# VH-VL binders against a9jty4, part 3

Target 1, 144 residues: a9jty4
Amino acid sequence: MAKKRDSPKLIKIKDAIKLINQEVSLIGIVLEQREPKQCRNNDWICTLRIIDDTYPSPGLTVNVYSRTLEQLPQIKNHDDMILFTRIKMQTFDSGKRVNAACSRWVSSFALFEGEDLILHADEDTSAVFVWDGTDAPPASILAK
Short names: E, the ipSAE of ESMFold2; O, the ipSAE of OpenDDE; V2, 0.75 times the mean of E and O plus 0.25 times the DockQ between their complexes.

## First folded at step 10 (VH-VL; framework fv_teclistamab)

Design f2 (at its last look DockQ between E and O 0.72; V2 from the best seeds 0.00; counts 0 for: pae E 2.01 > 2)
Fold by ESMFold2, look of step 10:
Structure f2 (fold): chain C 144 residues (1-144), chain A 122 residues (1-122), chain B 108 residues (1-108)
Amino acid sequence: as target 1 above (144 residues)
Amino acid sequence: QLQLQESGPGLVKPSETLSLTCTVSGGSISSSSYYWGWIRQPPGKGLEWIGSIYYSGSTYYNPSLKSRVTISVDTSKNQFSLKLSSVTAADTAVYYCARETYDYVWGSFDYWGQGTLVTVSS
Amino acid sequence: SYVLTQPPSVSVAPGQTARITCGGNNIGWKSVHWYQQPPGQAPVVVVYDDSDRPSGIPERFSGSNSGNTATLTISRVEAGDEAVYYCQVWDSSSDHYVFGGGTKLTVL
């Protein structure tokens, strides 16, 4: 019997910044979104700055790419949460700074709006969950 | 530190070809991160982009000038050049070379030469 | 062809804040770059990608861009800020870089 492939594990932003040229999954609070721009190739980009409890400053810059403007994350409030899967960690500024790319082919994101959500991290596994505060958190939000 | 310097004749006769060279120092023209551009400014007027070149030789030009303009690059000399044919008095301007940033979005010109006045007269 | 509209001039007293606008249809979806050109000198980029400053440009230069207006803001204006300021974008409809007409900042 072939074993079902596990979903990528969430890691903390502090650990992700060390994994250059690797794909990671992580969750964070969105502190900043720049105005969306049309790219040279007519795709769309928006730039987010996100934090978690391990990396509250200066935050991680994530560039999100899509085919259309409507497919970009629609951040409604500061402190909204975003889950990224399979984003690529990169260096910029001559290797002095780190950002990430959420490609439209390999990566994905899920946006969680408002303050009604409870975010919990399992520190032993670096897994992070988002749920409505019940005592039975989802087994994995990366599977969805 | 990166510097760009324009050189060439300051006086060109009507109907002839304006020819300028930009010499890049303090950095390499052979960079995947940049295009190299020409921008002009008639006396007392605004800025007009002429065209840009990648170190591989790929060019793109202002459509209004495209039929008269040629930009070329010589990576062995760390230089790129502008030729503008069939000039008239309307081509009198200060000509700048500049480095164009290359990224997912359309770029800026982050380093400029001092500019050289080219007068088309007599 | 894409139209960038700048006021021809702006006058401010020293120490005040100057705001120079660059208007264009949906300019908020374009990367806007700003150049300072002092009299008789080459332009210098002072803000790129709407709001980023190059190394060596003081924090009192800032930029914003949303909707149909990009703005260059110069706080605590000094006499040395007197120059012409240009905005610049790419025009996808006619495939060329476009500069605004320029705004002459006069420090009274």
Scores: ipSAE 0.445, ipTM 0.763, lowest interface PAE 2.0, mean pLDDT 86
Fold by OpenDDE, look of step 10:
Structure f2 (fold): chain C 144 residues (1-144), chain A 122 residues (1-122), chain B 108 residues (1-108)
Amino acid sequence: as target 1 above (144 residues)
Amino acid sequence: QLQLQESGPGLVKPSETLSLTCTVSGGSISSSSYYWGWIRQPPGKGLEWIGSIYYSGSTYYNPSLKSRVTISVDTSKNQFSLKLSSVTAADTAVYYCARETYDYVWGSFDYWGQGTLVTVSS
Amino acid sequence: SYVLTQPPSVSVAPGQTARITCGGNNIGWKSVHWYQQPPGQAPVVVVYDDSDRPSGIPERFSGSNSGNTATLTISRVEAGDEAVYYCQVWDSSSDHYVFGGGTKLTVL
């Protein structure tokens, strides 16, 4: 029984970039999505640049890996938000730069379209709520 | 600082075998993060990839040259070599050895030797 | 065989912006790398993975790739930028590293 490793606590990007070689969960606004590329192992990679209020520039680069194109994030709007779960922080360019890897085996992501406001619940539960600006109560979202 | 240096004869006769060695210094060739490649450039012409080798000995070659090319690696000497058989005047070029990045995607050649001119002439 | 097409030459005045294109069928799905080769010297990577810049390369150098065209952009061109520039990709259909024909950048 693969011990369901507890999802890491949701953290801000400014803190995530300090946790090299660690798995983190974070949410951000998608600033840029590069065209998917085929990897040497025939998987696909999609590179995203995401920001939050703590790290508005230049943003965090996240590489999302998938077996198929359809499994990659489909960003439709410039203000889309994405929740990453258990992405691995890493360095590149001889340690001078930081990015993150969203592995198809370990990590997951959830995409939120439109001007949804993401509310963090209790820091202890890492629950994320999405509010669409209506009178409806925020909806709880569970990271897979 | 990583450095690559080509060495070998600058003149080869037609039908003979061109043989070059690349000596790597300032870093180990036995890295899982890189391949080691050969690229050539005829005078006044563009660049042509010849082939690449992994430290384990795994190779892949330019299909147009595959039948004539052999690349080998000597980890004990921190060197890798190129042999090109049955040369003709068309094989006259500056030959570069280079480090090939090995990431998730197909990489670039991020470090180059200075290149060595090999002339095929009778 | 997969072919990368570059203009043979581009000329720009100092301080202006140079754009060098690299055309290829669905090149946007490939990782494009750019090399600068000064006269009599070995090539140097100036842009890799479409738009990433190696340490030590000035911010004046940038890259983009979409559709059938990759572009190397050199802003505020200097005399020292005069060189031949090559684009490069991997072609999975032929298992081949392919270089463009090269573009000679002349600074007027």
Scores: ipSAE 0.421, ipTM 0.793, lowest interface PAE 1.2, mean pLDDT 90
ESMFold2 (binder alone), look of step 10: mean pLDDT 93; pTM 0.948

Design f4 (at its last look DockQ between E and O 0.77; V2 from the best seeds 0.55)
Fold by OpenDDE, look of step 10:
Structure f4 (fold): chain C 144 residues (1-144), chain A 122 residues (1-122), chain B 108 residues (1-108)
Amino acid sequence: as target 1 above (144 residues)
Amino acid sequence: QLQLQESGPGLVKPSETLSLTCTVSGGSISSSSYYWGWIRQPPGKGLEWIGSIYYSGSTYYNPSLKSRVTISVDTSKNQFSLKLSSVTAADTAVYYCARETYDYVWGSFDYWGQGTLVTVSS
Amino acid sequence: SYVLTQPPSVSVAPGQTARITCGGNKIGYKSVHWYQQPPGQAPVVVVYDDSDRPSGIPERFSGSNSGNTATLTISRVEAGDEAVYYCQVWDSSSDHYVFGGGTKLTVL
């Protein structure tokens, strides 16, 4: 029985950048997506820059790895939001800069299109509610 | 500051083996973040990658030179070496050793030696 | 074999902007690095990973990469920028580092 590893609690980017070599879950607004690149092992990488209210500049760089180009995040709008689950915080440039890695084996992501309001549950930081501004109740998304 | 320096004979006869050594100073060759490569440049021509080596001894070579190239590493001396067998006049070039960045996706050569001219002549 | 194509030469007046192109099939899916090689000297990285700049390299140097063309842009060109510039990629299909043919930048 694969022990359901408790999904890490959602944290803000300002706190995530302090947790080097740890796995974290977080939500951000996508500011930039670089063109996908093919890795030496034939995998693909997509580099995103994401922000939240705690870290509006310069944003957190997240490298997303996948086996195929189609499995990479497809950002359509400048205000798209992305939920990352179990991404690993890392340092680069000899420790001067921080980024994160979304691995194809350990991590996951969910993309939300449009100006959705993300509401956090008061007691359960593993649940994300997405509201599209309509009279419809917010949709709950469980962090995998 | 990291420095690389090529050393070896500047003249090699045809059919013999070209042998060069790169000495690294100001940093350890035993780093998991880098490969160590050889690049050559014939006079008045462009750059050609020869091959690279990891501190563990893992190598990868230019396919066009693979049959003639051997790269080795000596971590105790902080050196890595190039052997190119069966040389011809076409192998006359300035030979550079360089550090190769390794970050899963891409590699650039961020530190270079000054280069050493090797002439193949009878 | 994967091939990178550069113009043999580019000429610009001082203070102007030089653009050096590097053509390759689907090069936008590769990371492109640029080297400056002054006469009689070893190459130096001036742009890496398409658009990143090493410390010590002036902001005048910038890079872009999309589709089938990568571009090195040198703004406010100075006499000291005269050199041969090379683009370079890793070709995953052949496990091969590939350099372009080089572009001689002449400052008029």
Scores: ipSAE 0.449, ipTM 0.799, lowest interface PAE 1.0, mean pLDDT 90
Fold by ESMFold2, look of step 10:
Structure f4 (fold): chain C 144 residues (1-144), chain A 122 residues (1-122), chain B 108 residues (1-108)
Amino acid sequence: as target 1 above (144 residues)
Amino acid sequence: QLQLQESGPGLVKPSETLSLTCTVSGGSISSSSYYWGWIRQPPGKGLEWIGSIYYSGSTYYNPSLKSRVTISVDTSKNQFSLKLSSVTAADTAVYYCARETYDYVWGSFDYWGQGTLVTVSS
Amino acid sequence: SYVLTQPPSVSVAPGQTARITCGGNKIGYKSVHWYQQPPGQAPVVVVYDDSDRPSGIPERFSGSNSGNTATLTISRVEAGDEAVYYCQVWDSSSDHYVFGGGTKLTVL
């Protein structure tokens, strides 16, 4: 008897910022990355600012944690895309601002280099497809 | 408004123990968000971190001073203290207490006392 | 142990921009904090976590950190900015906080 998989859901950044202390999945364009830092526990952190079509300003800050420097997102170009899965929405600055945490325990990310990419999610957000504008068919990034 | 104030003798004889207390007011020393530190500055010289303490009593010290340093905390008095044993003239300095920020990354000292000069002289 | 290098002094004219450097091997991977110490006074943090500004510190103070150099930038320098400026990091190899030697800013 196979276990049912929980349906992964993507939401837009405008909706994610309302879901404080909840885990969300989302896609954004990476506008900025701060230099990686070594943490007190010898893990690594980098800080990204991402946008989507619903929240182009000021953007969402995401803190990404990893065990090693090499496991952090390696942003090569402006407009690279990143998919986050199960990141935690948080407040800071006395509740005036929102960011997110991509932990190494429960969260994940996938980077997509900015060429001429086309992304599509099906209506229940169970699958995300990427297509680079060539004759090749769209590739699925998430299991259905 | 958070304030830190150093107190203790301004003159200590060589080979004896330097003892200082920092009194915290306008805030609680029993905060999970901060360590409490001692930094010193010899006259006309730079800053040297001595050590820091968490309100639970956990400490960490500058390795160059560790054999002579004890930092302690008294949460009931909202105070923490420095003892530096076997002092010499090289220990003459302005001694500051300060609040150390505690985060996933290594922190800053965001509030400082006004400092107290301790002179080691016979 | 980790070495932080600051120039001993920087002189600027009023209204100009002062840049105070803090050099260290791969300092870009460390959180750098900056303190202003006016003559005869306790230090005050003016920039923390490389580039963040505490409440009450003028926007003229900014910071950056990349590669082997962190920089404190003071725009539109005023006479009241005369002080010694220290950078600070953690040295994970010998487990202690390290301050730079300090840079005396003189406003001519």
Scores: ipSAE 0.515, ipTM 0.783, lowest interface PAE 1.6, mean pLDDT 86
ESMFold2 (binder alone), look of step 10: mean pLDDT 93; pTM 0.949

Design f5 (at its last look DockQ between E and O 0.87; V2 from the best seeds 0.00; counts 0 for: pae E 2.3 > 2)
Fold by OpenDDE, look of step 10:
Structure f5 (fold): chain C 144 residues (1-144), chain A 122 residues (1-122), chain B 108 residues (1-108)
Amino acid sequence: as target 1 above (144 residues)
Amino acid sequence: QLQLQESGPGLVKPSETLSLTCTVSGGSISSSSYYWGWIRQPPGKGLEWIGSIYYSGSTYYNPSLKSRVTISVDTSKNQFSLKLSSVTAADTAVYYCARETYDYVWGSFDYWGQGTLVTVSS
Amino acid sequence: SYVLTQPPSVSVAPGQTARITCGGNNIGYKNVHWYQQPPGQAPVVVVYDDSDRPSGIPERFSGSNSGNTATLTISRVEAGDEAVYYCQVWDSSSDHYVFGGGTKLTVL
């Protein structure tokens, strides 16, 4: 029985960048998506730049890996938000810069399109609520 | 500072084997982060990749040259070599050895030797 | 075979901006690297991974890649920029590193 490794607690980007070589979960607004590239192992990589209120510039670079193009995040709007679960914080450029890796085996992501407001529940439950601005109650999203 | 230097005969007769060696200094060839490649350039023409080798001996070659090309590595000497068999006048070129970056994506050749002219002539 | 297409030559006056294109089918899905080769010298990487710049290369050099075209942009061109420029990619279909034909940049 593969012990369901507890999903890491959601943290802000400013704190995530301090946790090198650790797995973290975080949410951010997508500022940039680079065109997908094919890797040496024939997988695909999509590079995103994401921000939150704690890290508005320059943003965190997240490399998303997938087997197919269709499995990569499809960013449609400039205000789209993305939830990452169990992405690994890394360093590059000889340790001068920080990025994160979203592995197809370990990590997951969820994309929220439009002007959806994501509300963080209690820091202890890592529950994410999505509100579409209507009178409807926010929907709970369970991080995988 | 990393330096690459090509060495070998500048003249080869038709049907013989072209043999070159690249000596690497200022860094180890036994790095997991790089491949080591050969690129050639006929006079007044463009660049053509010949092949690359990993320090473990793993190679990949230009398909058009694969049947004639052998690249080898000697980690003890910090060198890698090129053999091109059955040469013709079409193989006359400046031959460069270069370091190839090895990452999750296909890389560039970030360090080059000065190149050595090899002329195929009877 | 996968082919990279470059214009044979580009001419610019000093201080102007030069743009060198590299055309290839779906080249946007590939990592494009650019080399500068001065006369009688070995090539030097000036842009790698579409838009990244090696240490020591001036900020005047920049790159972009999308769709079927990659572009090397050289702003505020100087006489010393006169060289042949090559684009390069890996083609997974043929397992081949492919270079463009090269573009001679002339500074007028």
Scores: ipSAE 0.627, ipTM 0.838, lowest interface PAE 0.8, mean pLDDT 91
Fold by ESMFold2, look of step 10:
Structure f5 (fold): chain C 144 residues (1-144), chain A 122 residues (1-122), chain B 108 residues (1-108)
Amino acid sequence: as target 1 above (144 residues)
Amino acid sequence: QLQLQESGPGLVKPSETLSLTCTVSGGSISSSSYYWGWIRQPPGKGLEWIGSIYYSGSTYYNPSLKSRVTISVDTSKNQFSLKLSSVTAADTAVYYCARETYDYVWGSFDYWGQGTLVTVSS
Amino acid sequence: SYVLTQPPSVSVAPGQTARITCGGNNIGYKNVHWYQQPPGQAPVVVVYDDSDRPSGIPERFSGSNSGNTATLTISRVEAGDEAVYYCQVWDSSSDHYVFGGGTKLTVL
């Protein structure tokens, strides 16, 4: 029978870069977004560079694919945060560098504006709780 | 180190077929990461893409030339070729072969041959 | 068909910065590639994917692309930079690679 695949556990970027060819979920601060481009197959791509407290330099490059331009992440502020679910870790530059792919089929993202986020992570856990500081934290936005 | 070299006649008569071969050395033409292209430049003019081929034999061509162009590949010789039929003086140009990057986005030509001048004249 | 517009020439003194533009409608949504062609030589890619530099190309070559204009910037211009520079994109409306008309950089 067809099975819904569970999302991978949320991990830190330092650990994600070791998991080549695996799907991971992670959260990071967006430091850079390249201009969106139209792909050969008429999909759209934008390229982000993200960091977290474990990997502040050089950052992780994530290529985000979508069907339409409007479905790409709309980064508006320096230090906006993004949660990626089920992105694929990859190598490039002859295996010397690591990036990730956020496919439009399996992966997803959630974008959070920086001022309105409270980032909480339990000690020794892959789970991260993120909400906008209101009394009603959002439903689980992380892979489970 | 990857190198591309054009070869073929430098003089072609009007109405005949221009035929060139590009020999790839220092690397394999059989690569999933690249197409192999032909680009020309009339004397004193700009660059015009003619067409490109994948090592499997799949081609795509500049629509303005498509009816007259055939590009082929011979992986056993590490070569690809251009035939341009029914040439006129307007086809006089330096002809370059080049490696075209193949990725999710439209690519660049990252290695070029030195070029060969083909003159169409009686 | 998609129109790429480059100035026909740019002149700079040695040590100055040259800026060569490539104009096109919504060119910011395209990957722009730049080629240097010295007199009598084959083109060489100097910038690809808007702003990426191949190995062996000095960092004084840089590129940007946004809106309707892509720009190749050459800092600290040297006599050896004298060449014609072409931009290149894919034209989805006519299904072919298109090159700009070229910009002759003259180092005074």
Scores: ipSAE 0.437, ipTM 0.767, lowest interface PAE 2.3, mean pLDDT 86
ESMFold2 (binder alone), look of step 10: mean pLDDT 93; pTM 0.952

Design f6 (at its last look DockQ between E and O 0.88; V2 from the best seeds 0.57)
Fold by OpenDDE, look of step 10:
Structure f6 (fold): chain C 144 residues (1-144), chain A 122 residues (1-122), chain B 108 residues (1-108)
Amino acid sequence: as target 1 above (144 residues)
Amino acid sequence: QLQLQESGPGLVKPSETLSLTCTVSGGSISSSSYYWGWIRQPPGKGLEWIGSIYYSGSTYYNPSLKSRVTISVDTSKNQFSLKLSSVTAADTAVYYCARETYDYIWGSFDYWGQGTLVTVSS
Amino acid sequence: SYVLTQPPSVSVAPGQTARITCGGNNIGYKSVHWYQQPPGQAPVVVVYDDSDRPSGIPERFSGSNSGNTATLTISRVEAGDEAVYYCQVWDSSSDHYVFGGGTKLTVL
């Protein structure tokens, strides 16, 4: 029985960057998506730059790995939001800079299109509510 | 500061084997973060990758040269070498050794030797 | 075989911007590296991974890569920028490092 590893609590980017070599879950607005590249192991990598209210500049770089090009995040709009679950915080440039890795084995992501308001549950930081501004109730998304 | 230096004969006869050695200083060749490569440039022409080697001895070669190329590494001497057999005039070139970055993506050659001219002539 | 296509030469006046292109099929999915080779010298990386710049390389050097074309941009060109520039990629289909033919940049 694979012990359901408790999904990490959602944290803000300003706090995530302090947790080097740890797995974190976070939500951000996508500012930039670089062209996908093929890795040495034939996987694909997509590099995203994401921000939140706590870290508006320069943003956090997240490398997303996948087996196929189609499995990479498909960012359509400049205001798209992305939820990352269990991404690993890392350093690069000899420790001067911080990025994160979204692995195909450990991590997951969910993409939200448009200007959605994300509401955090008061007692459960693992739950994300997405509201599209309509009279419809917010949709709950559980962090995997 | 990392430095690479090519050494070997500048003249080789046709059908013989070209042999060069690259000596690395200011850093260890036994790093998991790099490959070590050979690139050549015929006079007045462009650059051509010959092959690369990892400190463990793992190699990959230019397919067009693979049958004639052997690259080896000597970690004890902090050197790696190139052998190119059955040379012809077409193999006349400046030969560079270079460090190849090893990351999750295919890398660049970030440090180069000064290059050594090898002329193939009778 | 995978081929990288560069213009043979580009000429610019001092202070102007030079753009050197590197064409290749779906080159946007590859990591492109750029080298500067002054006359009689070894090549030096000026841009790697499409747009990253090594320490010591001036901010005047920048790179972009999308679709079928990668571009090296040199702003505020100086006489010292006169050199041959090469683009380079890895081709996974042939397991081959491929260099472009090189572009001679002349500063007028």
Scores: ipSAE 0.479, ipTM 0.803, lowest interface PAE 1.0, mean pLDDT 90
Fold by ESMFold2, look of step 10:
Structure f6 (fold): chain C 144 residues (1-144), chain A 122 residues (1-122), chain B 108 residues (1-108)
Amino acid sequence: as target 1 above (144 residues)
Amino acid sequence: QLQLQESGPGLVKPSETLSLTCTVSGGSISSSSYYWGWIRQPPGKGLEWIGSIYYSGSTYYNPSLKSRVTISVDTSKNQFSLKLSSVTAADTAVYYCARETYDYIWGSFDYWGQGTLVTVSS
Amino acid sequence: SYVLTQPPSVSVAPGQTARITCGGNNIGYKSVHWYQQPPGQAPVVVVYDDSDRPSGIPERFSGSNSGNTATLTISRVEAGDEAVYYCQVWDSSSDHYVFGGGTKLTVL
């Protein structure tokens, strides 16, 4: 039997960094990416640094895991945005620093090209809408 | 704080077995976060990884040496060891023990012993 | 049989920047680690995971890795930086750790 989950609740990065060992969903602008690497178990990883209006510096590091290289996020431009769903907040460097893990099992991501997109979130960030810059109605990507 | 120290004979006859021990101090060899490795350097040459061991006894070896290499661990003594059989002059090198980082990415060797020269000579 | 190619030597004046390359096919998909070996001493890791520094390594040591080239950069070079520098990766085709041939940094 399949279970339907409610839409993920978006959290601002400033709040997410306090939720160690918890799954969060968040949206950010990709500031940096490290080259993808093949892991010991032959999975793939890439490492992103993302920001939002609440945490523009130093940003949040997110490690994204996949089975294949092609399934990793393909960041094309500055200003590209990424939505993460159910990523795990964690500590590293003996608890001194915080990052997040986007697992290939429970997490997901969606990329949005920064140019030609206009993004709107409601006032509490519980829903995100995307416009292509035209008069067309916005498309929801997080609505129930 | 963490220190690794190689010990063993500095001279080995051809066809015999080279045997070295690495003693770990200032930290525990029984750690899920690390492998423990042997690397060698012939005089005036570069570095060659020999193999590594996990505290549970699991090993992996350089395929070019695998048929002659045994690495073992003694957690009660906080030590791990190298045996290299059927040695020749080509096995003359400085032998280092080192701690290997264990993570999802292939690791680095973040602490090294000072090294011990082993000469294979008749 | 993965080949790591390093220049045999690099010479720089004190205060200048040294760049030491490590070439390999698709090395950007590998985690590259860098070691400093002063004369007569054991190697010391100075950069790991392409660009990260261990505690105690000054920020003038930096690394980058993309495409077919990884680079160790040492800014404001000091006489004490004179050493041989090795890069290291895992070779998945032969299942072993591979070190580059080493680059001797000479501080003029």
Scores: ipSAE 0.459, ipTM 0.755, lowest interface PAE 1.8, mean pLDDT 86
ESMFold2 (binder alone), look of step 10: mean pLDDT 93; pTM 0.948

